# Miniprotein binders against q53ft3: the designs that were tried, part 159

Target 1, 195 residues: q53ft3
Amino acid sequence: MFGCLVAGRLVQTAAQQVAEDKFVFDLPDYESINHVVVFMLGTIPFPEGMGGSVYFSYPDSNGMPVWQLLGFVTNGKPSAIFKISGLKSGEGSQHPFGAMNIVRTPSVAQIGISVELLDSMAQQTPVGNAAVSSVDSFTQFTQKMLDNFYNFASSFAVSQAQMTPSPSEMFIPANVVLKWYENFQRRLAQNPLFW
Key: E = the ipSAE of ESMFold2; O = the ipSAE of OpenDDE; V2 = 0.75 times the mean of E and O plus 0.25 times the DockQ between their complexes.

## First folded at step 16 (miniprotein)

Design Q87
Fold by ESMFold2-Fast, scan of step 16:
Structure Q87 (fold): chain B 195 residues (1-195), chain A 83 residues (1-83)
Amino acid sequence: as target 1 above (195 residues)
Amino acid sequence: SPIQEEFEKLMERAEYHFEFAEKYYELGTKEYALLYFEFAARIFRKAAELAKKNNDPESYKEAIEYAEEAQKYAEEIQKELEK
C-alpha cells in the first residue's frame, strides 16, 4: 500500500504489517538520513473517512523506541516529505505504537504508518519542523536527484553502430531517458509535490 | 564531502563495468568485453577529473591507473578482433 523513499537508497514498497491497521519500514543507518518521503502506491486507496498517520521512531540511549508524529497521508494528499535530521534528540510524541512490542535492530530507525479516522487525525499535531517547510529546498533536492539519475543513465549511452550483438541484453534509447527527464522537470516546476 | 561522494560513486560504477568486461571476455564475447572496458575507462577518467578538482592526488592516481588498465585491455581486444 505504501512506499518509503530515501535519497541514494533503494525505494521500499513492501511495508511490514505489524497489526491490522499498522505498517512499518526499517531505516538502517538513519543518522545519515535528512529527509524521508512516504507515499501511497495508488493501487489501494484508504477507505472513505480514513487516512494514515506517519510516525518516526529511533532508539534512545537505553535502546527504547522514541516515537514522534511526522504528519499524514490521505487519498487527497497521497505523498508527504519529512525532515528527520532535527528529530533524533527529541522527546517522544503521543503515539498508538506504545502497546506494540516491535523488534528492532540496533542503529535502525522506523517509519510507522497507522490507519486512522480523518477526524482523529485532524486533532493531532505533528512535531515541529517535521514536514518540509521549504518548497525551494525540496525542489533543489529533487532536481539534483533527477540530474544524478540522468547522468548515470547517460553514461551508458552508445550509438547503434557501437552496440554488440547480444539479443539477451536490453537497451533503452537515450532519447527516451531524455524525454522522461524533461517531462519530470516540467511537472516538478508546475507542482513540486506532483507525486 | 559531496565531491568525495560523487568520486566514490563513479569509481564503484566504473569497477562494475570493469568486472562485466572481464566476465564477457572469459565467455568469449570479445566485442562485449571491449565495449565494457571502454565504458570503464571513460568513467574512471571522469572520476580522476573530480579527484583533480578536489585536490586529491592519491585518488587521482588510483583512478588514472585503473583507466589506463581498462584502456590497455580494450586496445588488446580491439587488436584481437581485427585479425
Scores: ipSAE 0.000, ipTM 0.069, lowest interface PAE 21.5, mean pLDDT 71

Design Q88
Fold by OpenDDE base, second read of step 17:
Structure Q88 (fold): chain B 195 residues (1-195), chain A 83 residues (1-83)
Amino acid sequence: as target 1 above (195 residues)
Amino acid sequence: SPIQEEFEKLMERAEYHFEFAEKYYELNDKEYALLYFEFAARIFRKAAELAKKNNDPESYKEAIEYAEEAQKYAEEIQKELEK
């Protein structure tokens, strides 16, 4: 149902379902994470009148999880970008994950998604700095994602001489990826919200 | 030099992936660990090739050693996944 993307990391498409209405992604080495994208996979929509409250959890100084409401995803807004770097020193908020014994390691944070009624969600207040409202922050995040993708794709690049014939496989010329990357960067620089 | 800068960037990126591979392995996510080790290995090899082109044998050696290490871990994990 949900995916989680951290720039520089592989996308997570398999949330741990910890309850009927609760899903969790583990984020190892969370201290290096500035932004997280949470998105619906598009396979299963929210039930009518429901959405997802997205929470971030990190261990406090005592090793206890501190949960904060980042924001929401809905059928109408199936993805959101959250800044979590500034939350690591914040105070916890009310959260639906408090009763869950989620085994955590100190270096692993979590993204929790709670499926809730939209009306209930509307009454909740996300932490103020969690939503990416800054164009600059968005641009930086997008750039990192692009770099990650490009690096990943380019890591598979081989010369034609190195290619092993595989008739069943399709190949994309590296130049295509590069051109796309360059064009995207250019557009991003011109208008971060071009897409 | 631009080549040296590129080399350093590649090494940094590869190291990043290597570290994450280790983390995923610790979390018993062997599939992701495998992928990241493989990715690290590929990037280290690219760094090595760049060093070679730059006539920097020390950097080449370093990059190759890391590439081999990453590849070794990947292979080990692959074996584990096949059991």
Scores: ipSAE 0.006, ipTM 0.268, lowest interface PAE 10.3, mean pLDDT 79
Fold by ESMFold2-Fast, scan of step 16:
Structure Q88 (fold): chain B 195 residues (1-195), chain A 83 residues (1-83)
Amino acid sequence: as target 1 above (195 residues)
Amino acid sequence: SPIQEEFEKLMERAEYHFEFAEKYYELNDKEYALLYFEFAARIFRKAAELAKKNNDPESYKEAIEYAEEAQKYAEEIQKELEK
């Protein structure tokens, strides 16, 4: 149902479903990430009155997850970019110099999506620092993101005649990806921050 | 009172949505501005209902006025998006 993109990395389109209404993407090496894009694949809309709450989680100095609400995706707003660089901490330690001698252990952040009623979503307040800060950087990032997604998805496209039937395999029609890309490019040209 | 505290929390939450809507509108993200103005209106109206149950006409009027303002902005943006 959902996709997640970080500039310079392969797009993720297969979220881990951890509950009937909850989906997670892993973000390894999250300290190098400034922005994350979350989007709907366009194949299945949310039921009427529902949307997705988008959360970001990173491990604190004690290894415990710290969850923050970044924002939402809905049928009317199926894609959003979030700035996470201001939300993560490289210095959550009680002693400023103690961390300098700590051997780095692999840390993985997560993007969580919870499918919720719009009324429930309205009762939550996203963190303010996740909003996109400039038109120029957003336009450049979005164009690169669209190019990366389209090129990646297209590399796996097969004609209908070449499809191998398998109950465990999922295929996204190339035409859906193309229509999404063209629609997004058109909207971006009309309004660089339309999402 | 507990009801007054709940009213104040709802007003604060709706105000945050309203401010978030204004920020996204400034960023020219009209879809998000619309969503957040709609959220603000919903929560302001919830606050108004609480004030009404608490027999507080001043708080009711305040919350309704803000709800109507948020709804008007949402309607204006909806019309912009339909073009």
Scores: ipSAE 0.504, ipTM 0.829, lowest interface PAE 2.0, mean pLDDT 75

Design Q9
Fold by OpenDDE base, second read of step 17:
Formats: sequence, structure tokens, C-alpha cells
Structure Q9 (fold): chain B 195 residues (1-195), chain A 83 residues (1-83)
Amino acid sequence: as target 1 above (195 residues)
Amino acid sequence: SPIQEEFEKLMERAEYHFEFAERYYELGDKEYALLYFEFAARIFRKAAELAKKNNDPESYKEAIEYAEEAQKYAEEIQKELEK
């Protein structure tokens, strides 16, 4: 249902479902992470009148998880970017993940998504520092993400002569990916908020 | 009074959402701006309802005016997104 993306890292599409309405991603080496993208996979939409509250947790000095509300995802806003770098010293808030005995290693943070009623979500207040603060930071993050994707995709590039026939598989020409990448970069440069 | 305190909390929360909406709009994230304006409107309406129950017409008027403003912005953004 959900995916999680950190710039320079592989996309996570397998959330741990810890409850019927709760999903968790592990973020190793979280101290090096500035931004996180949480997105819906598009396979399963939220039920009508529902969305997801997105939380971040990090271990405090005692190793106890500190949870903070980052923001929300909805059918109308299926992806969001959150800044987590400034939250590492923040105070905890009320969160729906309190009862979770998640064995945490000190270097691993978590993204938690709680599926909730929009009305309930409206009653919550995200931490202010979780919002993307500047267009520049967003652009930089996006660029890193795109570069990572391009590099990853290009690593699988083979010549047609090297291809083994696989009629059951769909193939995308590398030039299509490149053109998309170039166009995206151009548009991003012109308007970082073009989408 | 407890009711007045609750009203103030609702107003504060709604204002918080409103500010987030404005911020996200300025950042060009119209979808998030829309969401937060909708949240603000919702909570302002709740505050208004509470004020009404408490027979506080001034607080009611204030909350309704803010709710209408938030709703207006939400509607405007929605129109922009449909373009």
C-alpha cells in the first residue's frame, strides 16, 4: 500500500504491517537522512474519508522511541516529502504506535503510517520542522532521487544483442528513460514545483 | 470555562492548519495546501458549533468567518488543480 524513499537509497515498497491500519518502514542510518518521501503505491487507495498520518520515530538518548507526526498522505495527496534532519532532537508527541514493541537498533529510525479518518487527522498537528522549508532543498532532494533512479535503471541496461528472449517480460528502451530524465530535469530547473 | 478552553484549543489548531496551508501554497504544494485549508475549515466549524452551544455569538461569528475564509481558499485551490 505504501512506499518509502530516501535519496540515494533503494525504494522501500514492503512496509511491515504491524496492525490492520498501521504500517512501518525501517530507516537504517537515519542520522544521514535529511528527507523522506512517503507515497502510496497506487494499488490500494484509502477508503473514502480516510487517509494516512505519517510519523517518524527515532531513539532518544535512552534508546526509547520518540515519535513525531510529520504530516499526511491522502488519495488527493498520495505522496509527500518530509524533512526529518531537524527532528532528531525534537520532543515526542502523542502517536498511535506507542504500544508497538518494535525491537529497534540504535541507528534505525522508523516511518510509521497510521490509516485514519480524515476527521481524526484534522485533529492532529504535525511538527512544523517536518515541512519542506525551501524550494532549494526540495529541488536538491528531487535531483538526488532522480539521479539515483537513473543510475539504478541504467545499471540494468543491456544491448539488444545481449538480451535473452523473454516474451513474458516488458522492456523499456534506455533512451526512453533518458529522455524522461532529461525532460524532468529541464522542467525541474524551470519550475521546481511543476508537478 | 472548560468550554471556552476547548474553543480556544480548536481555534488554535485550526489556525495552525491554516498557517500550514499558506506555507505549502507558497511552496507550490497545492495539494497539501488544499488539504490543510480543508482541515482548518473543518476545525473552525467545530469551534463555531461549540461556541453556538455555549451561547457565545461573538466567538461563533469569529469561528465561522475563519471557516469561510479557509473554505474559500480551499475552493480556489481546488479550481486551480482542476485546471
Scores: ipSAE 0.574, ipTM 0.849, lowest interface PAE 0.9, mean pLDDT 85
Fold by ESMFold2-Fast, scan of step 16:
Structure Q9 (fold): chain B 195 residues (1-195), chain A 83 residues (1-83)
Amino acid sequence: as target 1 above (195 residues)
Amino acid sequence: SPIQEEFEKLMERAEYHFEFAERYYELGDKEYALLYFEFAARIFRKAAELAKKNNDPESYKEAIEYAEEAQKYAEEIQKELEK
């Protein structure tokens, strides 16, 4: 149902379902992360009147998770970018993950998504310092992500003569990646909200 | 009183949503601005209902006027998104 993206890292599309209405992504080495994008995969919409509350959790000095409400995703807003670099330890918010208050490894944070009624979501207040500009911050993030993806993919490029047969591996021409990158960058420059 | 405290907490929560909606609108995130204005209107209406049950017409009027303002902004943004 959900995906999680951090610039410079592989996208996560397989959340751990920990309850009928609760999903979690692990974020190792979270102190190097400034922004997180949470999005719906688009295959199945939320039921009428429902949405997702997005939480961020990091371990305190005792390894106990500190949960903070970052914001929401809905059918009308199926993706959001959140700033996590400025969040404080010990500033926990109301959260539905009480059963998951387990001692965790010091460098691993989590994104939690709770499927809730929109009326229930309205009763909550997200942390203010996680809000970011959709135009400026997201455009910069997207450009950085495009650069990172292109560089990463290109680092594995090999000539036809250097390819080895492998039934479990697929290859795409570098020219296709370059064309995609150039087209997306051009469209982003003209309209940063085209996607 | 407990009812007055509950009313004030609802008003503060709705005001937070209203301010957050204005901020997201200024940042260019119209979908989030719409969501938060709708949340503000919903919570202001909840506060108004509490004031009505408590026979407090002044608090009712205040909450309903803010709810109507938030709803008006939500409707305007909805029209912008439908363009």
Scores: ipSAE 0.458, ipTM 0.814, lowest interface PAE 2.4, mean pLDDT 78

## First folded at step 17 (miniprotein)

Design N1 (at its last look DockQ between E and O 0.15; V2 from the best seeds 0.00; counts 0 for: pae E 17.5 > 1.5, pTM E .737 < .8, placed apart)
Fold by OpenDDE base, look of step 17:
Structure N1 (fold): chain B 195 residues (1-195), chain A 107 residues (1-107)
Amino acid sequence: as target 1 above (195 residues)
Amino acid sequence: SPESYKKAIEYAERAKRYAEFARKYAELIARELIKNNDPESAEEALRLFREAAELYKEAAELFEKAAELYEKGDKEEAEKLMEEAEKYKEEARELFYEALRLYEKLK
């Protein structure tokens, strides 16, 4: 349902579903992360009247997780970029993920997505520094992210002859990834805010 | 205990949310069913979401009853209801996750 992307890292498309309405991505070495992109995969939309509240969790000085609301994703806004580098000094809460038995590694930050009613989301206030405000910064980040994703995906490209039989795995042709990349580049060039 | 009461209420509220969530997915699938290339899988997902919704509802009702019993000081019976409610919740969860998996395959 969701993907998470950090520049220079592999895209994550397999969130840990910790509850019916909650998904978590692990972000190791979070100290080096400036921005994260959260996006819908397009396989499962939100039901009508629902969206996703996106949270970031990092360990505080005591090693306890601090959750902060970054922003939102919806069917109408299926992706968002968040700046997380400046959030370490912020105040957070344990909710909505704090009560969940989430396996936590002290050195690993987490992105949490909570599926919620849109009306409830509208009452929430994201942390002020999380939204990427400049179109230019957004475009640059997106471009870097796309390049990284492409490079990452390409690194796994194998010829059919090189493939090991794995009936449990799905394979995507490299040309599909390339076409996606080209289409995304075109859309980005036309409207950096197309998502 | 007040803590047990609070917990039971929290679980009831959560179960209600999950019931509604399952219902909403069922509605979503129902609307898309006509356009789906795999109607059998869609129908199964729909069935599972509906069943999950009902089980979550039952769990919620039991959690609420447990909360009432905790408030009355009937801890033993409250705990029995909590356990029963948890069974319904877990069954609902399994169905819900399976429904999601099926739904994802439809795309």
Scores: ipSAE 0.586, ipTM 0.833, lowest interface PAE 0.8, mean pLDDT 83
Fold by ESMFold2, look of step 17:
Structure N1 (fold): chain B 195 residues (1-195), chain A 107 residues (1-107)
Amino acid sequence: as target 1 above (195 residues)
Amino acid sequence: SPESYKKAIEYAERAKRYAEFARKYAELIARELIKNNDPESAEEALRLFREAAELYKEAAELFEKAAELYEKGDKEEAEKLMEEAEKYKEEARELFYEALRLYEKLK
């Protein structure tokens, strides 16, 4: 339902579900991370009137989790970028996760997403300067998603001579995907919201 | 068949998530009924959310059973269960969003 992206790392698209309404991504070596992007994959929307509260958690000096509310994702705002570099020594927030990630390795933090009613989310206050400008974040996020899609699709490319016979399947030439990718990048550079 | 198995599992997971969402709405309405100015709409929304949750649960169970049948190679029977599960899912979806419309009016 959710994805999590850190620059220079593989996109995580398989959250650990720790409760029916709570999802977690692990962030190894979190001290080197400055920004995290949280987004909806688009396959399962929130029900109307619900959304996701996004939290950041790291172990304190005693190994206990310190949770901080970063912000929200909703059907109307399905992605957000959060700055976490300033939060690694901050004050904890009220949170719905309890002891769901009590066991963790040092230097591993977590991003938690709790599915909640929008009315309940309106009573929550994110910490500090976690949210980052949507325009620049949208452009960077979109570029990373384009690169990820192109790299994934191209990893399945084979020459016509290498194809296994498969008369019932349809195929798309790889250069069509490349042409689409190049055109999309050009249009995105001109207007990040052209679509 | 592996693709059919994955599809059935994904649909089961999706239905279970919506069943839980419906239960959360029903819980909130049950706790807040006294505060509503339109108790008839609140009672109807509660009933619809509860019914939607049960239908989503039934759909999820059928999707899971279909996944097991795909794994065993019983494709024809699995496809029958997928079709039945989809009917329950769509009925649940209609009740869920009708309930949500009533709930949003009460706010």
Scores: ipSAE 0.000, ipTM 0.141, lowest interface PAE 17.5, mean pLDDT 71
ESMFold2 (binder alone), look of step 17: mean pLDDT 83; pTM 0.825

Design N10 (at its last look DockQ between E and O 0.85; V2 from the best seeds 0.00; counts 0 for: pae E 2.2 > 1.5)
Fold by ESMFold2, look of step 17:
Structure N10 (fold): chain B 195 residues (1-195), chain A 107 residues (1-107)
Amino acid sequence: as target 1 above (195 residues)
Amino acid sequence: SPESYKKAIEYAERAKRYAEFARKYAELIAREAIKNNDPESYEEALRLFREAAELYKEAAELFEKAAELYEKGDKEEAEKLMEEAEKYKEEARELFYEALRLYEKFK
């Protein structure tokens, strides 16, 4: 239903569904994470009148989870970038994940998504500096993810002299990846919200 | 006891939320089946969401009845209703997860 992106890491698309209306992603080595992107995969939308409240959990000095509301995703705003670097010393808040049987370790933070009625979400207040409101921050994060994809794809490039025959293997010319990268980068620079 | 009453009420409220959630997905599936002119592909997921919604609703009613019995002091009878409600809730949950799995597969 949901995906979770952190710069320098593989996209997570297999949330642990811990209840009918609750989903969790693990964030190992959370101390190194400054931003997280939460988005809908597009396969299963929210029902009409519903959306997702997004929470961040980190273990305190005793290893106990501390949950903070980051913000929301909805069918109308299906992705959001959240800054979490400033939240690792904050106070916990009321949250819907309390008595759930969630597997976790002391060094792992979590992103939790609770599917709720939009009217109920309107009464919730996110922590003050979690939502990314600057287009520059969104653009910078997206640029880093774009660079990561290009570098990854380029690591599989071979010259014609280095190719081995493989009738079942399909190939993408490296210039197709470069052209896609340049086009996406240009569009993002012109309109960071074009997507 | 006051704690048992409070717990039964909490479980009733959770079951009501899950019933509405399942019903809302049934509405979404029904609309998509019509829009895509493909009702047969969506039929099983739609059926399962509707069944889950009804079972959650029945569980909620039993949890509420158990809460009334706890307040009345009929603890043994209340516990029987709590067990029955939990059985309905777990059956509904299985149908709900299967419905989601089927819906994702078609997409």
Scores: ipSAE 0.529, ipTM 0.818, lowest interface PAE 2.2, mean pLDDT 79
Fold by OpenDDE base, look of step 17:
Structure N10 (fold): chain B 195 residues (1-195), chain A 107 residues (1-107)
Amino acid sequence: as target 1 above (195 residues)
Amino acid sequence: SPESYKKAIEYAERAKRYAEFARKYAELIAREAIKNNDPESYEEALRLFREAAELYKEAAELFEKAAELYEKGDKEEAEKLMEEAEKYKEEARELFYEALRLYEKFK
């Protein structure tokens, strides 16, 4: 249902579903992360009247997770970019993930997506510095993220002859990734807000 | 205890949310099936979401009753209802996840 992308890292498409309405991505080495992209995979949309509240969790000085609302994803806005590099301090508000026994590694930050009613989401206030506000900054960031993703993914490209049998793993042809990348770039150039 | 009451209320609220969530997925699938003129392809997923929704609803009602009993000081009976509600919730969860997985395969 959801994907998470960090520049220079593999795209994550397998969120841990910790509840019916809650999904979590682990972010190792979170201190080096400036921005995170959260996006819908397009396989399962939100039901009508629902969207996703996106939270970031980082360990506080005591190693306890602090959750902060970054923003939202919806069927109408299926992707969002969040700046997390400045989110090192803050009082955790009531967060939807607090009562869940999520296996947490203290050194790993998390992105949490909570599926909620749109009306409820409208009453929530994201942390002010998390949203990438400028179209130009957004475009530049997106381009950089795409480039980094492409470069990273390409670095792991192997020929079929080099593949080791792994029946449990799915493989995507590099040409598919390239075509996706080219199409995305074209769309981005035409309308930076196409997504 | 006040803590037990609070827990029961929280579980009831959660179960209600999940019931509504399952219902909304069922509605989504139904609409898509109609739109695509393929009502049969989603029938099993629809069934599972609908069943999950009903079970979550039952769980919610039991959690609410448990909360009321905790307030009255009838801890023993409240705990029995909590256990029963939890069974319904877990069954609902299994169906919900199965439905979701099945639905994903159609996309």
Scores: ipSAE 0.471, ipTM 0.785, lowest interface PAE 0.9, mean pLDDT 82
ESMFold2 (binder alone), look of step 17: mean pLDDT 84; pTM 0.833

Design N11 (at its last look DockQ between E and O 0.51; V2 from the best seeds 0.00; counts 0 for: pae E 2.5 > 1.5)
Fold by ESMFold2, look of step 17:
Structure N11 (fold): chain B 195 residues (1-195), chain A 109 residues (1-109)
Amino acid sequence: as target 1 above (195 residues)
Amino acid sequence: SPESYKKAIEYAERAKRYAEFARKYAELIAREAIKNNDPESYEEALRLFREAAELYKEAAELFEKAAELYEKGDKEEAEKLMEEAEKYKEEARELFYEALRLYEKLKKE
């Protein structure tokens, strides 16, 4: 029903269904993750009048899970980007997962999706500044990162006439970086979630 | 097994939510069957969602009865109803998951 994507990692498309209306993805090495994308696969929609509340769980200093509401996914907004780096020190929120027999690895964070009535979801409040809540926002973040890298790398460019031997260093032709930049930018415009 | 009023009430409310969830999928599938003019392909998944919804409803009613008995102090009978309700809930869950599996197969093929 759902997919979960972290930049630079394999897309997860096989959530652990821990209840009829609850799904979980594991996020190993969660401390290196700043953003996560949650999306519907498109095969099974939510029934009319229902949607998904998306939660992030991490272990606290005592190893106990702390759950925080990130935001929502619906048939009308089937994907969302969530910033989770700022949440690792935050307070937990009211959540529907605490009474379930969820398979947990003690040092692994989780994304939880709870299928609920849209009316019930309208009464819930996500943690502040958690949601970079659209693919367009993810695209803008990614484009800024891409531009920043290209500008940084190009500031070190030298011509072959200026190059001196340096056997302990490796070099990359500047055109390779430009080709990568242009290709990445084109692919991002076609499918923001390709990477 | 549960021995408190609060647990029985929570289980009843959970079963009611699952019954509604199953009914809403049955409604979705019935509409798709009509839209696609293909009721035969959707028949089994639709039947399973409907049956799951009814079993979840029965489980919810038994959990409510058990909660009433806990409140009256009739612990032994309440625990018996809790066990029966959990059996209905588990049967409903199996049908619900099978219905989802069949529906997903239809959407992929």
Scores: ipSAE 0.463, ipTM 0.787, lowest interface PAE 2.5, mean pLDDT 79
Fold by OpenDDE base, look of step 17:
Structure N11 (fold): chain B 195 residues (1-195), chain A 109 residues (1-109)
Amino acid sequence: as target 1 above (195 residues)
Amino acid sequence: SPESYKKAIEYAERAKRYAEFARKYAELIAREAIKNNDPESYEEALRLFREAAELYKEAAELFEKAAELYEKGDKEEAEKLMEEAEKYKEEARELFYEALRLYEKLKKE
């Protein structure tokens, strides 16, 4: 349902579903991460009246997870960019993941997505520094993200002749990825804030 | 105990959320089935989400009853209800995940 992208890293498309309504991505070496993109894969939409609250968790000085609300993704806004570099020293907030026995590695940060009612999400306040404030920074990040995604996806491109039978795996034609990339770039150029 | 009560309430709330979530997926795929004029392909996923929703509701009700019993100090009976509720929740979860898998498969076709 969800993907997570860190600039310069491989895209993550396999979230750990820790509950019916909760998904988690692990972010190793989180200290080097400035921005994270969370996006819907387009396979399963949110049901009507629902969206995703996106949280970031990092270990505090005691190694305990500190969760902060970054923002939201919805069917209407299926992707979002968050700055997490400035959050590493922040205070924790109430989060929906506390009651879950999530296997954590102390040195690994996490992105958590909680599927919630839109009305409930409207009552939540993201941390102020998580929003990418500058259009320039946003554009640069988005472009870098796109490039990284494209490069990542293309790195796995194989010809039909090179494919090994794997019934458990789905393959995306490279031309689909390219078309997506081109369309995204066009939209970005038209309106950097289109999403 | 206050902790047990709190836990029961939390579990009840969670089960209610899951029930609603399952219901909303059922509604979504029902609409898609109509839109695509393909009710047969969505039938199993729809059934599973609906069943999951009902089981989550049952679990929620039992957790709530357990909470009430904990407040009254009837710990033994409360624990029995908690166990029963957990069984409903786990069954619902299995159906829910299966429904999601089926739906995802349909969306990829």
Scores: ipSAE 0.650, ipTM 0.862, lowest interface PAE 0.7, mean pLDDT 84
ESMFold2 (binder alone), look of step 17: mean pLDDT 86; pTM 0.856

